# Ledger of designs, part 7: VH-VL binders against f1miw6

Target 1, 251 residues: f1miw6
Amino acid sequence: MPHFAKPLLRNIITRNLFNSIKKKQCLQYLQTLRTLQYDGFTTVYFGETDIPESLVTGEDFSDGYYMPTPTWCVVHAGGSQGWVPWKYRMFLRDELCIKQEDNLFFEFCDVVKKAYGKCAIVVKERRRQDATRPKEGKETEAQAHVPSVVNLTSVTCCPEVAKSYGHKLLTLPSPYNYLNPLDSAWSSLKWFIINNRKEFCLQSVDGVYSYQYILFSDLISKGIERINLSKWRTITTKVRRWENYYLGKLS

## First folded at step 1 (VH-VL)

Design m3 (framework fv_acimtamig)
Fold by ESMFold2-Fast, scan of step 1:
Structure m3 (fold): chain C 251 residues (1-251), chain A 124 residues (1-124), chain B 106 residues (1-106)
Amino acid sequence: as target 1 above (251 residues)
Amino acid sequence: QVQLVQSGAEVKKPGESLKVSCKASGYTFTSYYMHWVRQAPGQGLEWMGIINPSGGDTSYAQKFQGRVTMTRDTSTSTVYMELSSLRSEDTAVYYCAREPLYDFWSGTDAFDIWGQGTLVTVSS
Amino acid sequence: SYVLTQPSSVSVAPGQTATISCGGHNIGSYNVHWYQQRPGQSPVLVIYQDSKRPSGIPERFSGSNSGNTATLTISGTQAMDEADYYCQAWDSSTVVFGGGTKLTVL
């Protein structure tokens, strides 16, 4: 029973729940989700996380020139039944394409329909990604020397695609990440990476590790594997208790 | 008396942008959400999005994401809805509608006051 | 996306009871609101939260919501009640409207 989570919830209420529209959306989300669960839908949380290569190599950019760290996007889904029996995906952010995103969600919907039947698929609200730039002269000089980079900001999930497989797609508002057990799974993965990266790197030079993609992908796979069914049940039970608390206030 | 007064009818060409205003009076502007709803000729009501005039927070229907922007000016108690990349299918009457501010612990309420509507015709 | 289904039209004689349905999967678990719209005019809220009447709405308007159907009932229907009627609910983070029902009083 995670009684220590109550102070964190109060902090979230005071800092992240002042937006009345998001509170309203969260209430509608919770009511819809519970209705679907009563109708026999299996809840699965679908999402992504970014793993910068610096998290693996331990590279330190302190007080020196800064190079953007290549970032890997890991896409997976899970729930009270554990990780879904779908091959998770891992891509460099700047190498993702729209066709791959479309294919991923079609394949995902088919796999979970075959495994679980009708699913309530929960995704996080897309965060607004709008770069605000400082007005200093340094930015003008930096812009002249920065390589061209194009990145996709998210994996797109289409409600019509989900519906065609008998699923329902639900959006969880961004301030309520604590109601998404997948975020806890991602935290566990990153903790595993930090504590096990040395075993999956080829060489240490001045505290910086070198690695090959094969070893990097193995590290990620091992981290995902350690988030087993028991851990998922613990995480989802905690989330359900917080959902019930909120719904109890509204009923 | 409580009123929502919208800007006048507009005629636009495909590819242009539309900006409709909704001026509130007779109540505390920042105590109510504002929604935008449109209605194509002979068709039903279609929700576009919501804005909280107090903080400027917005949320849009997925169909309009990337094309619609809602803003407000608290000094004039006015909400704006801008729709870009207009198509002939955007021909509609556009309404603003008021909803009482949601409290996290209370139930949601309905659209109690509506503007008179703004007819927008998009044709080449 | 969640779909609310209404009949396209309902006809009733003056003084009779009109019923307008709004079908949705497990709609009884949602709060349903009803709007009246006369040609060339803005919608007017007539019922909110399944069964509550706003100030100024006649007592002959009532609502219910259970299972897969929400219903707007107009008893002693008058010529002035002739209009389009729309049901509305929230589905997750979005607002959903029914297709509308044209009420004819003949």
Scores: ipSAE 0.006, ipTM 0.472, lowest interface PAE 11.2, mean pLDDT 78

Design m4 (framework fv_acimtamig)
Fold by ESMFold2-Fast, scan of step 1:
Structure m4 (fold): chain C 251 residues (1-251), chain A 123 residues (1-123), chain B 106 residues (1-106)
Amino acid sequence: as target 1 above (251 residues)
Amino acid sequence: QVQLVQSGAEVKKPGESLKVSCKASGYTFTSYDMHWVRQAPGQGLEWMGIINPSGGSTSYAQKFQGRVTMTRDTSTSTVYMELSSLRSEDTAVYYCARDLGEYSYGDYVFDYWGQGTLVTVSS
Amino acid sequence: SYVLTQPSSVSVAPGQTATISCGGHNIGDKNVHWYQQRPGQSPVLVIYQDSKRPSGIPERFSGSNSGNTATLTISGTQAMDEADYYCQVWDSYTVVFGGGTKLTVL
């Protein structure tokens, strides 16, 4: 059968089961989150974003040139209170040891407890990533319809650690990632980078600051600072409207 | 080691009140919700309600609303369940049970149970 | 109100596979948890969220949940598995338990 032919019955059944499970998980997530909010928990969204250096330099390697671009991982958290008063982390993803003895999450939990008291910490469900170029040939329809998920977080978030500080750790199901306001904050950061990368490119060409890390870290810090409390309140209000919609629809 | 130790067996008369205690140890008391579940002799399990030990907020099953009261004492890591206007039908083993607290996709799940308190209501 | 239906009893020979069903309207849309209760003892969580095992529970215990039926499966059943088994869900802001199934290992 052609690649775009109607899926086989087995594939349809597998897809429907997956979607049913995710709908159930989303409803439970939302009900649990609202219960915690009513019980006085402060909601904080903890996560990461990948920023390829090509986004910073503006080079387009898709036009016949494929040179591996170093990718930076930025880890932060925020909510309706703005960015948490925790020092965000920035790691080079390519083969750096980013495992800091699992102490980062302990530090994070302590900081937000001191700032906000008990928190509902929301993290994204594992994301599927095909890190290697796909093998030549068509995927089976079942594989295309059932995503493989992997844990891509730079920081290990342990429920037991969160609980020891009085927090609750919640996982947001992958199909409903737009219920995470942090993703909107990351989009704003990337937009800031694109609009301000001319300074980086000019200085890089001139060699004024020859260490790419210095220019990159300055650009990222400025971008994060531009996502102020007002911006956070706007994006969390939009997420709240979507949450209300899904609570009504999924019940 | 998580342990939930309940008060001893009681005999009550109809119309009296019951108060059972459950002392928690081996974990952070305020980080896990506590439930009360009862079981009449030879019968199944019946949920009575939940208490948040941190804030003291409670939620009760409709059948027990108006008769049951749940409280806690954070200084002693103890939860209490009081049931008033006892009837012979309230004869049961009463259990406290800790909520798993796994909120990723969870609803209420009872991961550790007390040893149970037998309450006999007879004239 | 929501009702969970379990068979009152199930019998298996030692080493055989026991299956205990838990029926409920659209139960596949709910998380099902399973408890084991031996005579004179407190219940013990054996399966949570349809198919997950707590630490210390043998791999012989497994669970599934789809449509209108959730199932607890015990492979290689042993005499120590003799107990009452209860399924449990969350519905409309209350906890619902099944009536319990007595497993007898002959």
Scores: ipSAE 0.000, ipTM 0.428, lowest interface PAE 14.9, mean pLDDT 78

Design m5 (framework fv_acimtamig)
Fold by ESMFold2-Fast, scan of step 1:
Structure m5 (fold): chain C 251 residues (1-251), chain A 124 residues (1-124), chain B 106 residues (1-106)
Amino acid sequence: as target 1 above (251 residues)
Amino acid sequence: QVQLVQSGAEVKKPGESLKVSCKASGYTFTNYYMHWVRQAPGQGLEWMGIIDPSGGSTSYAQKFQGRVTMTRDTSTSTVYMELSSLRSEDTAVYYCARSTYYEDIGSYYGMDVWGQGTLVTVSS
Amino acid sequence: SYVLTQPSSVSVAPGQTATISCGGHNIGSKNVHWYQQRPGQSPVLVIYEDSKRPSGIPERFSGSNSGNTATLTISGTQAMDEADYYCQVWDSSTYVFGGGTKLTVL
């Protein structure tokens, strides 16, 4: 018996991707990005991803008592030139409220200016429905016309700060995830973690389970490093194909 | 002014086919999915299926598979629901209702606008 | 097939708080929508995505959803709130309605 829901789910994604307001936002984003690229701006995708400790330890796959799992927020940026030469940040979610987010974005803008010159810094539109954040109410046609939030949860990305360094800050509309190479990089990182996380789990040594000592930062660093320049070029080539497709469809 | 207007009440005989229309106005017809939901006398709401007005793609509840067909006409902003091989058990009020959903971000919108309903009586 | 369980009826005195439950396996991981249907009328969406109110719905309507139970709460219940109430979720395979709860005021 075929599943009725699979064709419906594809159509839901397709419809939401091409609704009139988001279509306009996507076209404006792509036209602005192409203009900046033509003017010599280097495209840099800046973003974050959440890594629950359970993903690292594998505890979510075990029976028994489950304690609240700490979640780490990893912040990095990359593009066709690979990861930016900026030390990625890793924050425990419960500590985010006490940090000075603006200091990190100033540092980031300075680093990428020195590395690449003027940049088009692309950040993803903030998700409205997230288990870790309060729900923001009904999305209506009127609400969809409101300007997108350009701030990451971990780092406040101020357009005026970017401009002071000669950069432009762009917001990628949320339904067009295929236009964000960083999402592919994050998926590769999480897949690396899943395949290598046994170093954080108990392992049998001579009939006795022993802890494998490894820092979360070390596992994350190895995963990030695995996403090398060659991988980034593959990912960004795919994004360029999607950009050309949407420009043709939305123009 | 967002509105869904359905065709009028019908009386059918067992074995006949039913075709109900639902005309949308006050919004972009192709931006929302359209559902068909029925309610037998004294019974609860029962989902029949959904249509994507932009592409014409449909998905039906297992119970109605093989008997129900949903179509649309974008030039008149109208959806249709056809139910064949009618039985007395198909006597119900039939509603159309619009919705949307953002699966990739985990958002789901309920059926926020409903038609007035079409009473269908199947009797000999 | 996913099943939503509601009590068949709930009675409340005018001005008191009515609570209508909707039970489902791990329903707290799903978005729950609530519909009000007065006799002879079309359903009206009163709560969407667990706890959000559409424009025009009075603030006395609220919702919650956790674990295996979603709840619709009507504070200061009025005669006009007398209706059938249905919960509804998106399942991975289909749309599912609860059996409905008849709210009687008096």
Scores: ipSAE 0.000, ipTM 0.406, lowest interface PAE 13.8, mean pLDDT 77

Design m6 (framework fv_acimtamig)
Fold by ESMFold2-Fast, scan of step 1:
Structure m6 (fold): chain C 251 residues (1-251), chain A 122 residues (1-122), chain B 106 residues (1-106)
Amino acid sequence: as target 1 above (251 residues)
Amino acid sequence: QVQLVQSGAEVKKPGESLKVSCKASGYTFTEYYMHWVRQAPGQGLEWMGIINPSGGSTSYAQKFQGRVTMTRDTSTSTVYMELSSLRSEDTAVYYCARVPDYEGWLSYFDYWGQGTLVTVSS
Amino acid sequence: SYVLTQPSSVSVAPGQTATISCGGHNIGSKSVHWYQQRPGQSPVLVIYDDSDRPSGIPERFSGSNSGNTATLTISGTQAMDEADYYCQVWDSSTVVFGGGTKLTVL
């Protein structure tokens, strides 16, 4: 077993309603991705990460007090070619406009077509947030085994929009996050923020933490730049090893 | 109890546009995707597209791209499917159908509307 | 685009076992769902995720899926089972239906 397979051994789910479905979805995903790569599609991973202002300030809520802090969403894409030549986006999650999100994906598809030609665009499967607490006995049999809270993606990615530009949109099942190199890129970004946040001053305004936008956006930009082509190649090589492992195990 | 109630039968002329409604009840409208599927007389099921009632985002089958538009009204828990430039071959029963979307539940239709018969004739 | 192939019709005597096939390239790696449609009615889900039954569907309905063929099996077939049966998969994020099979019990 590879050393990086330890989390799977510790977290063996011996019985779960969706376990067999997720295994089939992963195998289908991997086989489809390999076929597209063989047919000349460039693989790009499109996604987002949340940067709470508390990550920048170093605030600790472990004392039992919770103060709302603004959360910034960073949207970008990358692959073995490095970051795509598309301007990454950054916005307040609570102020997200769905109409603007729809426009972003159209622009993204056009940019990567011009840069790479036809692409296999990989996104994480969508998660929904349920604000209602279901009572026992009101759940359907199927819903009784579904998590009550699932986060929504910040950008709406339509398969037919991707297809209109010659791309294929693939959805990566959530239990197989190790197959998404963006997660490693996001970890590197957050690590960069933690080690460089001393350069930034944050203040509370009207009961909500605030920041100096110019300095904060500069910190994010520098963190993204630090994840250069060499780092992306290292990350995607590790993902390819995971893909080969799962493809062999699940087939 | 989950229910999907569609608008009544329609007769249209070639070149006109069609707008079918589907009113949902018995669940949180914005938490489930809604699909549209049609069936021509004596023929099989044909997928037309999908709408996310939460954000209004849509994806359409290639065959209908450029002619179909799907919308929703969250205040009435209603989804709409509009098909333009009608032809005689668009004569069909049009169905709305719900799909669970929790951790990969994008795969099957658990509830269907009763169907709307649309006849396109000169 | 991905294609699912079903026989146009299957006939079975009452009380006997009916088998309806659904062919697709590497369909065993996909989750197959089955719908029953009686004349003049909306489709009803009878099998999901290859072999699971929704609440209210009789135990005589079963499914399997391997290689290039998925199968819907109806044991002890009854007159009320006369219907069109459709298989369905997701190919990436696109819905694909089979052409349908008319089951005749007589």
Scores: ipSAE 0.000, ipTM 0.395, lowest interface PAE 16.5, mean pLDDT 76

Design m7 (framework fv_acimtamig)
Fold by ESMFold2-Fast, scan of step 1:
Structure m7 (fold): chain C 251 residues (1-251), chain A 122 residues (1-122), chain B 106 residues (1-106)
Amino acid sequence: as target 1 above (251 residues)
Amino acid sequence: QVQLVQSGAEVKKPGESLKVSCKASGYSFTSYYMHWVRQAPGQGLEWMGIINPSGGYTSYAQKFQGRVTMTRDTSTSTVYMELSSLRSEDTAVYYCARGSEYYDTLGYFDLWGQGTLVTVSS
Amino acid sequence: SYVLTQPSSVSVAPGQTATISCGGHNIGSKNVHWYQQRPGQSPVLVIYQDNDRPSGIPERFSGSNSGNTATLTISGTQAMDEADYYCQVWDSDTVVFGGGTKLTVL
């Protein structure tokens, strides 16, 4: 049984969790997900995380100046059955484009259909990050999903593509991050990287370093592998308890 | 440099009030909860309460409700813990500790102050 | 009120594995965090959310949490690991600490 201390505490950062529009969206999401689970759909959470190279290498100063670091987008999916049996993808943010994203999601839907049958695929709502308070607008106005840069965006997930494979695509409202077990998996991956990066540091050989990308890819793969079935069962169990809590509070 | 620096040790008499400060630096002060935890000599850790530095919202452990007050000053990135009607049993090291950014994970402490020893004796 | 139960002390030889338990009713449904406290020092977070390590904490520290027992495991125990260890959860409207376990490395 969940233990939550919400009545006595209020975090200004999470006050939008109790926004009336988001409460309605969350309730609708939870009711739809439960119905699909009852109907035999396997729940899989599909998403991405950003891994700056500096998270692996640490900051490196030459003459006291910060060195810009490329950011990698890691795309994967998982649920109560562990990571899906689909090869995770990793893209430089600068190279991510809509055409590639469409092809990726088609392949993903085919793979999980073959592995699990019909799935309820959960993705996070995309929202503008620069808005602290709505610039203007009414509570009935839907939040805009706007990419930060035209060519830098999330993998495109099309409901019609999912449906063509027998899947259902669900959008999780952005402020309810504890309803997404993938966020916990990403946190574990990043902490694995930080705590194990020294083992994968480049060694100087006659003043020349080995190629960093091989070690970087290996570290990420090992971190993903460490988030095993047992860990996934633990995090999905906690998500189910948060789902039950929010259903009680929002109904 | 991410750190919490607390005020110095104090000696108090029973019935007096205690006010300990904790100055944060190297991070966004209003983005993290701040907790107060105490430890009597040779004893374990005891949670006293939590403050949200952004809104000033507080929640106290039942044992201290009515005696403890937590406040903050955003201009100096400092939190304060005041404990009134001191007893000899309040002799302890008092720690401030940084909580998580998110309401749902605010129960762990990733950064601790150095502690403030408070001795309450006649 | 929710209670966490730890053994008061655990002894281990250098290089061996130390195991510290933290018992609580249905603790597997909660997030368990672990702190190390050396004499005269502030506590240091060594494990959060059952088995995640903060930056700078050696890989020999690991955790688990299921059913009614959470466990902190220290493999290849070193003299520097000698300290008091506390488990911690959030229960409803309060933070609950275990009573602490003194780890002796002899």
Scores: ipSAE 0.000, ipTM 0.383, lowest interface PAE 20.4, mean pLDDT 77

Design m8 (framework fv_acimtamig)
Fold by ESMFold2-Fast, scan of step 1:
Structure m8 (fold): chain C 251 residues (1-251), chain A 123 residues (1-123), chain B 106 residues (1-106)
Amino acid sequence: as target 1 above (251 residues)
Amino acid sequence: QVQLVQSGAEVKKPGESLKVSCKASGYTFTSYWMHWVRQAPGQGLEWMGIINPYGGSTSYAQKFQGRVTMTRDTSTSTVYMELSSLRSEDTAVYYCARAYSEDFGYTYYMDVWGQGTLVTVSS
Amino acid sequence: SYVLTQPSSVSVAPGQTATISCGGHDIGSKNVHWYQQRPGQSPVLVIYQDSKRPSGIPERFSGSNSGNTATLTISGTQAMDEADYYCQAYDSSTVVFGGGTKLTVL
C-alpha cells in the first residue's frame, strides 16, 4: 500500500534543519503528557484520516499516475479505554476550504468529560504541506499528490474550550508518528477497506468497483468496530514503549 | 483546442435505455474526471454523476442509483452515460462536462462542456 | 438534501451593476462556482472557487462567498451578459446546482 502508507515527502534540507527543534518539542510533549497522567488525566487521542474514493474503488496507480479523487475525512478518538463513546464523524473535504462545525469540539469535550473525567486530549501537529506548484509544472492534475496521511484539519480544537471542561489540549509534534496510536488504528481501517471493498461494491467497471454511500458508511463502521478494546490496549502498550524509549533517548 | 463532442439527438419510448457518448480531444483524456449533467426543458441543471477515465471509477447522484451507468474507452478518449428504465420526466438535454481544479484536492467544477444531447422520451 | 436558493430573475440597465445571490446553509464553508447559459447553448464557467475568473472571462465578473450567501457581481453590465446564471457547490458526495437566475438587460 505505498500510495496510502507513506507520508508526503518534504524537502530534505528542511527536515535536516528542523531535526533538533523537533527533538526538543517531542521531549517537552512527553514530559507534559506524563505529568498530566500522574495528575489523573485520561489520555485521549483525537484525530482524522482521509479515505480517498480510489482506495474504495480499487483504482490502479501502479503506472505512477496520481489523480485527485473525492476524499472522505473520518474523525474519531480513542486510547487505552478503546474508542471514545462518541459517534465518529465522516464528511467530504472541500478543495482548500474546510470550515468546521463550531459545536463539534464542545460536544466531544462534554462526552469525554462525562465518560472519563478530566482528559489530556492529544491532537497531531498540523503538518505544513509544500504547496502545489502548477505554474512550474503541468496544468493537468495527473501528477498531483494525494495525501495518504493528513494532520487534523476538519475540527477546530480550541484550548479554551477544552480547559472549560477541565481538559488539557496537547499537540503531538510531527514526525513522531510512533507516539500516536490513532495512526495504527487508521492503518487497520484502511487495510480493512482494501480487503473488504469488493463485498461492499455493487458494480465493477474494468476491474474497478463503484460503491453506494450507505454501503461505504457501513464499510467504514465495520472497519472501526474491528478495532476493539483488546486491539486498542495492544496499540497503546506499543506507544507507551516508544514513549519510554524517546524519554530516555532525548533527555 | 479542448473539445467535447457528444452523440446526436435521440427519441426513446418509456422503459427503454439511453446511451450517450462524449468524445474528448485536445488534452490528456485520463488526467481529468468527467461529469454528466442534464437539463429538462425550461428547468435548471441537474447533476447525474462523475467518472474517472483513468481507472473507470464512478460516483452517481442518489436519485439515479440503479438506473445510471458511466463507462469510458481510453483507446477512443470517449465516456458513455447509460440511463435505463426511461420515463417521460427523463426528457432533457444531457451534457458531459470536464471536471477541473487549478488547486490540489477534489475535481468537481466544470470548465469545458459538450454541446449537449437532446433526448425525448414519449409514448 | 442540500439546497441552493437563487432569485428567479434580476433586471438591470446597461452599464449598471447586477448582483445575483446564492443562498445555502453555511455555504461560505464550500467552494462555489458560477455558470452562464444563453438560450440553446451549453453552460460556460464564469467564476470558480468563489472568486476566481477563468481566462477569457471579462474583469467585470467577480464573486464572493461568506456565511450563508455567495454572490456573483457583474459590473458595467452589457447586453451580451443577458443569460441564465447558475451557482454550484459540492456537498456530501453530490454536486448541487441553484435553481438559476434569469438576468435581463434593459
Scores: ipSAE 0.000, ipTM 0.392, lowest interface PAE 20.4, mean pLDDT 77

Design m9 (framework fv_acimtamig)
Fold by ESMFold2-Fast, scan of step 1:
Structure m9 (fold): chain C 251 residues (1-251), chain A 123 residues (1-123), chain B 106 residues (1-106)
Amino acid sequence: as target 1 above (251 residues)
Amino acid sequence: QVQLVQSGAEVKKPGESLKVSCKASGYTFTDYYMHWVRQAPGQGLEWMGIINPDSGSTSYAQKFQGRVTMTRDTSTSTVYMELSSLRSEDTAVYYCARDRTYSGSYFEYFQHWGQGTLVTVSS
Amino acid sequence: SYVLTQPSSVSVAPGQTATISCGGHNIESKNVHWYQQRPGQSPVLVIYQDTERPSGIPERFSGSNSGNTATLTISGTQAMDEADYYCQVWDSSTEVFGGGTKLTVL
């Protein structure tokens, strides 16, 4: 009898149920986004990516005594109109463990409203986590505070803030990476860095590398500029094709 | 189908503690926040707090700070709300309610409600 | 602390349109949700995010949110719509409910 197969069958059913939830979330996302687009909202994808300094310097870590290099979190937004006319931000990863930037989303919403009018702002889904959870796993007397909506590690995105500027904030479900044009933009940025970093090489003095932040940020800025309007239109057209595919398959 | 089934009605004396359970079924228990809301006889709805079933993290309304404790048991898909130092003013129907998870917003409104647990506090 | 103000009662004749208001400072910047509660029953979500209807809620129910007032509108009101109605928003760190409006269908 299937006694020994019961646990395996249950696990398969559980995975299928989980997938059904994500499919429903994706369908709701796509239907909402299309409705907003038909109502005149400009779609803007807001997100972040990590750029370790070692990616820029090209340091050799083959000795087996690797020490972590600083990692920079780059925050930007774009869509079929290209990069938004908002200066991208860079944050040191260790700073994000101390404080999330809470005023930048207000500035971002104001800038895109002035540039495009009402926008559908799309951010990547994040796991539900309490933003005030005790660090190092320690339990505290203070009660954990439920986050408003934390969509990026660097910037807190609040639906109420977006709405106050006439925008709508949408969360893109995590398994549907093909629906996020920023992933392609970030890949292009990292490819540019790898192929152009030799012009910004480090100077070594007594075995210690020294460099200037302006050289590092200049390389990043040039890479962002190379992802021009034409490339953004190509990327977003591909995303539109995947949206149509998923909308047809999931409905 | 989503169901939230609460424990039965209780009669308590002032100074005792109340512990209400809410068993969830029909969805992935750890994917959705759970709230507790109470309603005194003839009065409106009053929010007590929220629990993240995945992490166990909680946030309580200021009025209930120090008296309320929310917990969960992931093995039984059950959330609990304990209210200590009961007073006659705590006589109410206590509801658990599930947050909505979907694109755009992860929490804000109560799509699914338990049937309610009537708690009477009297001497 | 944020406050939502509702009229305590609204009366309407069968078949007519009932309108229930929910007042709050700059409530247009918030997402407003509406619940229907019949005596002895749990609340039921009838409108979410200002204008959206959950599956199973009749088309007679609609919502709007502008300026300092959100509104729940019930067209062609029926006897079964008689209930208490609550508006609700999330404000920073807490859920806020209105005081509730008793709808009477005479």
Scores: ipSAE 0.000, ipTM 0.403, lowest interface PAE 16.6, mean pLDDT 77

